# VH-VL binders against p53630, part 15

Target 1, 237 residues: p53630
Amino acid sequence: MNSKSQQQEQQPIVFVTGTDTDVGKTFVSTLLVHKWKAAYWKPVQTGIESDQGDSETLKNFKIAASTWQPPIFTPTYALQKPLSPLQAMEYEPNVDIRLLDFVVPEEWSAENPLVVEGAGGVCVPITRKLEITTDLIKHLIETSGHPVYVVVVARSGLGTLNHTLLTWNHLCDNGLRSHLFGVILNGEPNEGNVQALKKFGVNIMAQVAQCTTAHDQDMELHELPSVESLMTQQDVE

## First folded at step 6 (VH-VL; framework fv_guselkumab)

Design m02
Fold by ESMFold2-Fast, scan of step 6:
Structure m02 (fold): chain C 237 residues (1-237), chain A 120 residues (1-120), chain B 111 residues (1-111)
Amino acid sequence: as target 1 above (237 residues)
Amino acid sequence: EVQLVQSGAEVKKPGESLKISCKGSGYSFTYYWIGWVRQMPGKGLEWMGIIYPGDDDTRYSPSFQGQVTISADKSISTAYLQWSSLKASDTAMYYCARLGKYDDWLFDYWGQGTLVTVSS
Amino acid sequence: QSVLTQPPSVSGAPGQRVTISCTGSSSNIGAGYDVHWYQQLPGTAPKLLIYGNSNRPSGVPDRFSGSKSGTSASLAITGLQSEDEADYYCQSYDSSLSGSVFGGGTKLTVL
């Protein structure tokens, strides 16, 4: 009998997806990693010919109040072109991504949560069989042996109602409602959009702004909910 | 669209005080550090300091610590650079610039500059 | 004064390639901090040209490119045009100063 062992068995995987490619998924993932003292995994990275990639971005991110040095696991696939994984594979014919290749890293001790960052939105095609990000989420639910939850990152401003509701309803229609922690709105606060989304039944977890200072990241970190409170909320919902 | 608008040119005598301004618009002023950069006539750019308008946290270059005061008024989205006693060696163009990414110290938008001339 | 070392001037003819170097130390570029580049046209404020070692803002032509290796960075300008005549400044973060450092600037003359 060991309370610590039981808690380690219960440590969740949290999949961070977005309403689109440029909504701030890596920024939000960084905040969650430092807030929860989580490990980080980006299963598939594209665009490496023109960018350092999200794993490197998260590694180099400064948060003044955080002393946490997250374990960062190597992407299962890294592709050159800044396109969807399916389209990027057209430029690298020797690469054949399969969902079965996405196995939670053995190096993850499960002592801490694991934040998994997706590539783009929920309908982004990943494999030559036209399997999408939602299928990857389902794969991790079925194969990881751990609770898996989903965080949706969306822009706070114009267009968010349509994009967020499309993403939220897609996930619910795919049987994932009980796995949804909620939506994090990134950008200038917009209370009208928050209230409208709540009326549609969307759980708004937090509102954050893309911060340019280590001090601001500390404040944003404070605004985020603990993983324990989110799991308790899911037990009630 | 982000814009930084600085106060007009100043002509002063040694020993006089001066306060110049930089007004931000088109973004959330309290979310970004504002920096001040000096350029003496015909010379390069020198970073002087930065301020975070949300809580007035200021950081100065060692060369400018105690030489100038940086402040901000978030209610009017304006940052300030101030001298208690000007010297002829303060003659320069002064730029304000927004830090678009603090961890990289990227100056993504610049004001048009304020020319300060100090002569007897 | 600046901490990063740039050549004071470079020159080239229209259509040619020029490279501007920026050399730092172990407390800035050598510590892994990114290098940014600014273009200052005569009589104007500096304008962001390259950020994060090699990225171009919207509106900057692909004739401008940046790179970084070890303690140094370089700005390359291909297909040189008369409108490129300007001063160019590199900039990075310095951990020993807990602040920004600029290069001394390079005056590009288009002959």
Scores: ipSAE 0.000, ipTM 0.403, lowest interface PAE 20.1, mean pLDDT 86

Design m03
Fold by ESMFold2-Fast, scan of step 6:
Structure m03 (fold): chain C 237 residues (1-237), chain A 120 residues (1-120), chain B 111 residues (1-111)
Amino acid sequence: as target 1 above (237 residues)
Amino acid sequence: EVQLVQSGAEVKKPGESLKISCKGSGYSFTDYWIGWVRQMPGKGLEWMGIIYPGDDDTRYSPSFQGQVTISADKSISTAYLQWSSLKASDTAMYYCARLGKYDDWLFDYWGQGTLVTVSS
Amino acid sequence: QSVLTQPPSVSGAPGQRVTISCTGSSSNIGAGYDVHWYQQLPGTAPKLLIYGNSNRPSGVPDRFSGSKSGTSASLAITGLQSEDEADYYCQSYDSSLSGSVFGGGTKLTVL
């Protein structure tokens, strides 16, 4: 109500992970960033020898009604090989990634949400101590001083039931159920898969399809919920 | 420290071609949209078009589509506005302006203007 | 097609308050798009005055304020000073034109 609008509350950090490496995490992160007018941070980027990286992808994203561009913060680590961070470090022995190195950028004003994009799925190893993406999420919960929530990106089609349930249950089993906003399905609509996931207790927060034109991208933004509505949903649940 | 410096005044005859420039400094040129705005003598501001120098993406006002060409050379941080054949009705002050990143369609810094006079 | 409407002129005495209106339509301000305001002093380029409906850039005094309601926006200037004599333009995005639209401009005279 009016009391909430009169008092500025702390903005959340939203961690975007996926059921796999190529499920459209960057596309979905880009839509959320533009929907929420959020800042963007990719803590560890791999594969820079063969690709521009996800931060550069956000810089070139266009929507018809907007010339707005997100604040994009520099990755803490950028690694050459298109492998997990652990495996990529084998090709760069002078690099030693530690969870303590991942500090929320001080440049983030916290007037708007921060979207943090993970590398691959929840079990992707990040450090030589075999700490995984889930451990990075827990690290940010413990150290950021901000509410932290998780969005899972999954394919809409074949194989999504198994991969989405494995990812969802892994996060729940690791004590993160209260931090889960939900799953965003990327791809052609598949209502059968949506209904099946809902019956297993998975919260489907949106369905989107990767697109190229500025007009189509504007339409996809309308499918996404506001961050305020998601936080209200968490307060009730 | 952000500055947009435009080329000097031009006096031309109908039918002549013209290319005017706008040089950006004090910021990352390829990370901001840059636009052109016309102001006819004693009249208001008219948006003509914008370009994103990072990938050369352009958007034109319907009134100016096909009438002018907007381009950029990122190696020298310069944007251009070009006419293939000037008309007397093109007599105006032409401003370049940078679009801010964090607000839609915001012209946050403006050049000093280039006066173009087209007469016999 | 869709143009923002401003009064051609407004006037006030030093120390007074004036308001400059900017009236749009359902394809621009009425669709929820933000309004920006620019000040053009005689013989100079326009300068950003208000952005995102109500925000001031560094260096703009708090005498200048903006607001938006329905299909219209307003620029308010309190404590008028002689150096405020200028042309003022509102600007927004128009979905029917897929681009920027400016108001016709308002000439402020300090009597």
Scores: ipSAE 0.430, ipTM 0.749, lowest interface PAE 3.1, mean pLDDT 90

Design m04
Fold by ESMFold2-Fast, scan of step 6:
Structure m04 (fold): chain C 237 residues (1-237), chain A 120 residues (1-120), chain B 111 residues (1-111)
Amino acid sequence: as target 1 above (237 residues)
Amino acid sequence: EVQLVQSGAEVKKPGESLKISCKGSGYSFTSHWIGWVRQMPGKGLEWMGIIYPGDDDTRYSPSFQGQVTISADKSISTAYLQWSSLKASDTAMYYCARLGKYDDWLFDYWGQGTLVTVSS
Amino acid sequence: QSVLTQPPSVSGAPGQRVTISCTGSSSNIGAGYDVHWYQQLPGTAPKLLIYGNSNRPSGVPDRFSGSKSGTSASLAITGLQSEDEADYYCQSYDSSLSGSVFGGGTKLTVL
């Protein structure tokens, strides 16, 4: 195979999870998609009765410097209730989510990274067998045929030390340390929290501030690392 | 498998400069602090300082502040310990060690050591 | 000069128990900071033996145990074997230095 086909097969899937349920995770996913010219996929969406969902939110993102639009793939499951997937299925008895149902979209050509956004945090239950978001990440590692990495999105302010360390340590304890790119802190800069997290061994990839203007969003892109630089630092051999 | 590999032994004269290295592999190099520890012949371990390779933040022991420089090159997963002017009293084994993920100040993996001999 | 105080040597016969003490101050162990222990076999680099006062890494036999009380910690080795002959170092965080402190080291001789 030629070098382009080899590079396409080596393009990573980057799974974005978070420490809470606010919209910062979707905002950061959107910035990463535009930074890396990546495709986007949210495998399971809940709360459809209450709002448009994260895929539609990403379609509405605007940046001043580009007319480029990402490929956005359809969720495998879309559930009505704004609850965990397990709890939302109680209201839709025709739906039985299984990890085997989560197959990387065929339309992703792997010419660029794929950003996969999780539903909430790492312990969010997805299936009736009590499989959680971490199990979905492991499923994608086993079945995708591509390198899979994880980004954790956390709030920069009060409470982040506890929530970030719980999430980070859970992922490490589940054998995913070598798959972790790092943490992106969303919100007002908090250098004390950055220093504390670094001392616990957490890799802080970037600090970003939520914004609504196209100009401010473009400026935030400059704070994010390239996918190539992150992959270079993950060489385990 | 996490591994730290240090540069080879050095023999120097007082007044000479020196830079020794510690290459990390098998983990995210930018996610862990790397420390330097001195062991003088027949003596115990002394913490010298640490560096966070992700942003080059450094912290030094008061005894070593201004005596050495700690740096890192994240593109090659390598940390450095440097002297501008060596003294005979710098003769020692120098270890690099990684600070672990769960505990602040836990040295969970160690390099094999670099012996530095400074004599006239 | 070491900040944490260890006996310079201890000895025991095969199968016996030995205890190595580590005494700190109010700025380190006495302030509640955890104690870690490292084993240094002759001619080798130190290796993590006990972390967080009493936890063992994978591969460390249960003959090694750690404890902490007040301003002091101790490493206990039961069922002594000849391969336990090594130097043992305690280590903690010191708030007055904002950094790491080591004990002076204890040479264990298995008679």
Scores: ipSAE 0.000, ipTM 0.405, lowest interface PAE 18.5, mean pLDDT 85

Design m05
Fold by ESMFold2-Fast, scan of step 6:
Structure m05 (fold): chain C 237 residues (1-237), chain A 120 residues (1-120), chain B 111 residues (1-111)
Amino acid sequence: as target 1 above (237 residues)
Amino acid sequence: EVQLVQSGAEVKKPGESLKISCKGSGYSFTSYWIGWVRQMPGKGLEWMGIIYPGDDETRYSPSFQGQVTISADKSISTAYLQWSSLKASDTAMYYCARLGKYDDWLFDYWGQGTLVTVSS
Amino acid sequence: QSVLTQPPSVSGAPGQRVTISCTGSSSNIGAGYDVHWYQQLPGTAPKLLIYGNSNRPSGVPDRFSGSKSGTSASLAITGLQSEDEADYYCQSYDSSLSGSVFGGGTKLTVL
């Protein structure tokens, strides 16, 4: 068993959630994976009747300066309908998702961080017992044996103040303040929204913009902090 | 048991076309970049280009862009290096090498080499 | 010429230590990109010797070691053996060329 000081020195699990659907969680997760040389896991994937899913999207992403490819672990659940996991299960009555089913892949060596991508926002229901994404995050904190941190992806533009503050305050009110790395704003730069969020005490860890090509993303990596600097920030508390 | 097996030596005249091969085995061929490296007689190693067989993306060295074509056939786990018109200056040993998955631009396994001699 | 600079030759007697330098620039080693080293025995293909600046693949003796500092890297070989006589190449990524660059190679002669 690892000691507490060894746990602080271990590579973390970083859970990527969003303020809403379509805020660019997969794009940001892909950048973080390549920036940190991390492994990737999406515990529950929905919408497989309509598209390839986020794990396959990440497999096809390439960086100009890198021939490295991430370890990508199989989702624990893959559901047909492009709905929340709870709603998707209504179309698949033989599927019954339980939080205890979500076990960190044993193939993860823990030499590098593990990026875990959530399905939608923090209040997205996952189980028939109405357990939500926040409950999955707490489950991983309790059971993984590793430090767990949270990154929130939000859109940079109109409406982000309300959506980001609701998400941030929900996580803080659920006892996760010490686990928050920060918010990544995705989209066209909006300095007014950045400054407003900072005045409310939100940590803005990076600003990124989606490019027209999926493979020409090397420049966006420069906007992202190292995992070591983020962990150091948490330790000085 | 990763292996890269290259085609045999070639003797050609200037102006002739040539296509040499590199067959991968013992790993998932479509999951790794394959590169080509030239070594002129008595000289050092020069990177020519790489291909990702999973989607056929290629990247060329500026020195070799337009001089050669790199391709792959994933159905037979084989990568190719091709010249439309050979020059005497193309006389060299040509190596294929796999790029490692978890280290950037790492040539982790090498083929035995294909000697190409171009003379009149 | 080669983008990465190596001495053309180095020599030592059995049991001695030699070092082979690899000097780059701000677009490659100086930009923080990893350095890999390859050994080419006479008449054979190159073989991976050191990867990611200082790591040894399975089967490479611990008398081979690598290091990196600033714009340069170094390969150290201790306890020289006659079978170490070979050409040694450093390699990295260069951002201005958007691709791989090799050193000119160093011929090691075991006296």
Scores: ipSAE 0.115, ipTM 0.625, lowest interface PAE 5.4, mean pLDDT 89

Design m06
Fold by ESMFold2-Fast, scan of step 6:
Structure m06 (fold): chain C 237 residues (1-237), chain A 120 residues (1-120), chain B 111 residues (1-111)
Amino acid sequence: as target 1 above (237 residues)
Amino acid sequence: EVQLVQSGAEVKKPGESLKISCKGSGYSFTSYWIGWVRQMPGKGLEWMGIIYPGDDYTRYSPSFQGQVTISADKSISTAYLQWSSLKASDTAMYYCARLGKYDDWLFDYWGQGTLVTVSS
Amino acid sequence: QSVLTQPPSVSGAPGQRVTISCTGSSSNIGAGYDVHWYQQLPGTAPKLLIYGNSNRPSGVPDRFSGSKSGTSASLAITGLQSEDEADYYCQSYDSSLSGSVFGGGTKLTVL
């Protein structure tokens, strides 16, 4: 009845990071979750004293073309202050985040892809040992027992060339080039920036823009690549 | 086994209110959308609306927005379709159907139907 | 009024092949949304026949197949049998309506 439940092939983990805070990581994660019929996990959430959090934002975001209801797994850590995890822990001295605490939820069956959303950019410090988001990505690659890929979310407009190239080159320099699916640009279409990034060797997966109504997101959802096509691209690289 | 069991046939007069039911069993009721589909005598299928019982979120066809109310009671695994004031043009067979998990807008299991007759 | 267009009737002899068309527009099938097919036997509720353009649920014989091209979809039935006599409905998602749309239905008569 369900095409994916009958096709029980192992699915990947896809880590969604960004060039900075507020580039639209949760919006893009929501699109990918609905496009790929994926589950969602936000390993560490900060700012819970003032915001509902990204898990609730994704849960409440409706896309009319999709009737998918994603499994949403509980964050391993939820911290009060809207700061990096390291800085937020200064306000909660009883909390000591360690990378080995981030274990892929047992409830994830791997019949669906798992979208994992990071906190901020790649250099955001997570632990008191100054381990950063990139270290968390490497931890999941080493320990999950599943293929792990990375999607970078960036703003489409002014300043994106510098921010995107710094993020992309950082990930490549850290040995993750073979794990990169690509960059999704969020905002008003900017073909000049797309062409410039491609000349630097950056793979642009899609351009998307957040709209105010559920049905207005149907176009963005439809234009995203399938997870199967992205995995095939990585296999031949 | 997955089953959707609907309430029995109704005979009503114009202006009367009505609430019909669809009880799900054999699956996690709060994990699947339920849709309502109308079939007028001798005519085709028309989607009316859907509800997700897990959070009670609803979507309605533009043709049925404001004409009917769709609701659910997760404690008894039952979805409802309700009219505040029936019209003769509401005479039809009404089906509930579950939406499948992986394929968008797929009606994978159907109830047996509830015949509603509104005499004029 | 149906948003998806089907012929109102089709007929064939036992053992013959018939094809039922389903024509949409740029807001539904033409936008790439999947097509599902339902069989309604006389006096019964519709039953899922084909989902996701071409997939068969368990219990549906391989005589039934689906395809999609451009703005249209087709249901093919080979080796016609008397028990195939029914109404057949295509269904998709329409972005202009933000919801489901059905074809007008095709009555299959087995001669």
Scores: ipSAE 0.649, ipTM 0.852, lowest interface PAE 1.9, mean pLDDT 91

Design m07
Fold by ESMFold2-Fast, scan of step 6:
Structure m07 (fold): chain C 237 residues (1-237), chain A 120 residues (1-120), chain B 111 residues (1-111)
Amino acid sequence: as target 1 above (237 residues)
Amino acid sequence: EVQLVQSGAEVKKPGESLKISCKGSGYSFTSYWIGWVRQMPGKGLEWMGIIYPGDDQTRYSPSFQGQVTISADKSISTAYLQWSSLKASDTAMYYCARLGKYDDWLFDYWGQGTLVTVSS
Amino acid sequence: QSVLTQPPSVSGAPGQRVTISCTGSSSNIGAGYDVHWYQQLPGTAPKLLIYGNSNRPSGVPDRFSGSKSGTSASLAITGLQSEDEADYYCQSYDSSLSGSVFGGGTKLTVL
């Protein structure tokens, strides 16, 4: 008889979404990649006419305590305009994004976790069929062959209660409650908001802030939980 | 088998330039950091700097920033440590070492060392 | 002065146990950064002995063990043998220096 202790568990895919654009998803993804020794994939990148893109931002971000060099996989789609994928496609009529196009990169060895970064928030439209980020998450759950979990990045300050609760409840209402690791608050510490969100049943994983020096940035890795502890938490009701 | 092979001993005069080498084999050279560590005669180990050959990014110890240049040539799986102008105080054994992939700042495999003697 | 403090020497008789300490500060071991240990036999390059506080690479006998508590780490060697005569170095990361730091080294003499 085989027991669970004799099996090797598959490495997870962790989808990083946010309560909005510019909440710090790439910064948080960078911290998680270095904390977990993970690979990184941004399935769809927009705004390339005016920005280097999130993959390059993550690659160039320095955390001196970490010597981890993440595998960074090419976006499946890279669109010119700094708009939602659906709206950006209006400027590139030869592009037709479909959910089936988002196949986990075969270059990912699966010896380490994969951090997948979304474009904007959960309701951001991706396809001409009006499929949203939440539909992409469900697609990866159904097709990847790996455990898939979700991290929500939110601002720490004013407005976060409403935005975080809307995002959290949307994901729960879409059947993803068992896939939620939690929320990471980005910005100046706000214990009042942490406690308020906890009263609504939201799991707060960490509070982080982007620092101006590489030395200070090292300390932010200690705020984050290990992937093993998060998966253990999910094994309990 | 993972192996790091360093260039032979050097005897130099103050003011001369020098470039020593460290050739990696038995692993993906572009997927691991290579570091340089100095050991002065009868003294302990001190980290000088590291290079990631995959994109040539470097990090230097503050004590060695501007004193040495670390570089790599992917086509021959070789890392280099270079001085533009040697000083007598550069007399030391120089080790190259590979950094482990999953454990930060771990020197998991070491070269045999290159002895550099700088005297007039 | 080295950033991590080790005793300059330790000694023991064959078959005995010795412990080598490595004392850091709040910017390195005390901040939670892992400690690695290296063995340098006379006339040779350092060799990895212990990594990630307490793990042994393949080929290192189990009589070598590592531990970490607070701002300090220790290397324990049991069943001392003459071939253990070497210099031993601890190493960690220091956030104030943004780089690797080594202990000053401990010379082990087997009596």
Scores: ipSAE 0.689, ipTM 0.862, lowest interface PAE 1.3, mean pLDDT 91

Design m08
Fold by ESMFold2-Fast, scan of step 6:
Structure m08 (fold): chain C 237 residues (1-237), chain A 120 residues (1-120), chain B 111 residues (1-111)
Amino acid sequence: as target 1 above (237 residues)
Amino acid sequence: EVQLVQSGAEVKKPGESLKISCKGSGYSFTSYWIGWVRQMPGKGLEWMGIIYPGEDDTRYSPSFQGQVTISADKSISTAYLQWSSLKASDTAMYYCARLGKYDDWLFDYWGQGTLVTVSS
Amino acid sequence: QSVLTQPPSVSGAPGQRVTISCTGSSSNIGAGYDVHWYQQLPGTAPKLLIYGNSNRPSGVPDRFSGSKSGTSASLAITGLQSEDEADYYCQSYDSSLSGSVFGGGTKLTVL
């Protein structure tokens, strides 16, 4: 009962972005959804002509240790081409994405955290006015009526220092430092990269890798921090 | 109020088929897993398997995979446990139980049990 | 054999305290998976007693408490009453089996 009471208080929205496309945002979102017993929303999906989309990927990925069945909300926009939302709109004359169109789904009762997955990285353009993912995050902070936090997903290997620092510094420079939970590194462990990022002041909240066995995948859930501990850490920082 | 009501006691001979039921009420049947647990006379509890009726996703204990079939009928909020050919060693009390929403693998509400006796 | 190990019986006098242990391994309790406890009164179905290591559902008195440390969990019952005579089962998830595991059960006798 105490656990349920905690989850029934005003729950946060956690926006999952990445240093690039294909860094494992959907895999990490799946782990967070099951760890936090969260709902899931992908506001903009592109590439539907060739891919089932991230919502279906998350729905189909089952973690044996978790009996959680996440509420999955319909994307506000679904675009044909596997391009940024701005570029995908060039191929669809009926679509004009506006930030005001992104309203947290009414179906989300806020009994659970909401994991919101972005399209690509922080500078990915979403609207014809050249508003980017960071602007969408700010829009949700302004309009949702809930605490909003950000998780950055990055590859663990070569190139991650530059890409992670560019993403981290961009978010900090845009006034979002107090909203940052941290970075999750996805891939083969790379302790040198972890230590280097920490020296630059980046908060590494977890290291994960997608495994083929249910046993190893179950263990990944225990590497992730609780949403309560992350919120407490932000109150102090 | 959440309630799970199981079918009545069964007396069967080895080789016969059997299907027992567990009807849920007082909650959204398709939004919760239902599990089956066996208790042999004078013995402890053994998990057999679970089903999520909303997606017909089933998971079986390794000991019971291929020995029983678990299914559900959403239209009447009923889960089933089925044997194609009973053995004397199947003599036991069979419980259905709902899994809780937030705590993994938690059996939060239990049916009253169905006693199955298999003898010649 | 049960995957989780419980003593087969414990006993105490009215008003006393008893503790029932539940010992697991690195693939279940030792891996950090929560422990749940069920009470089975003679001739009845099991009933949820403790969930998520230490939480009580509505209607369970505070003299029942749970704890977890390392590869083991414990159920403590204080102020024993005759109506506490029952079988008690611990339960967790086991990653090597990808499913639920129960302890063998402990029969509590109130003397």
Scores: ipSAE 0.629, ipTM 0.846, lowest interface PAE 2.1, mean pLDDT 91

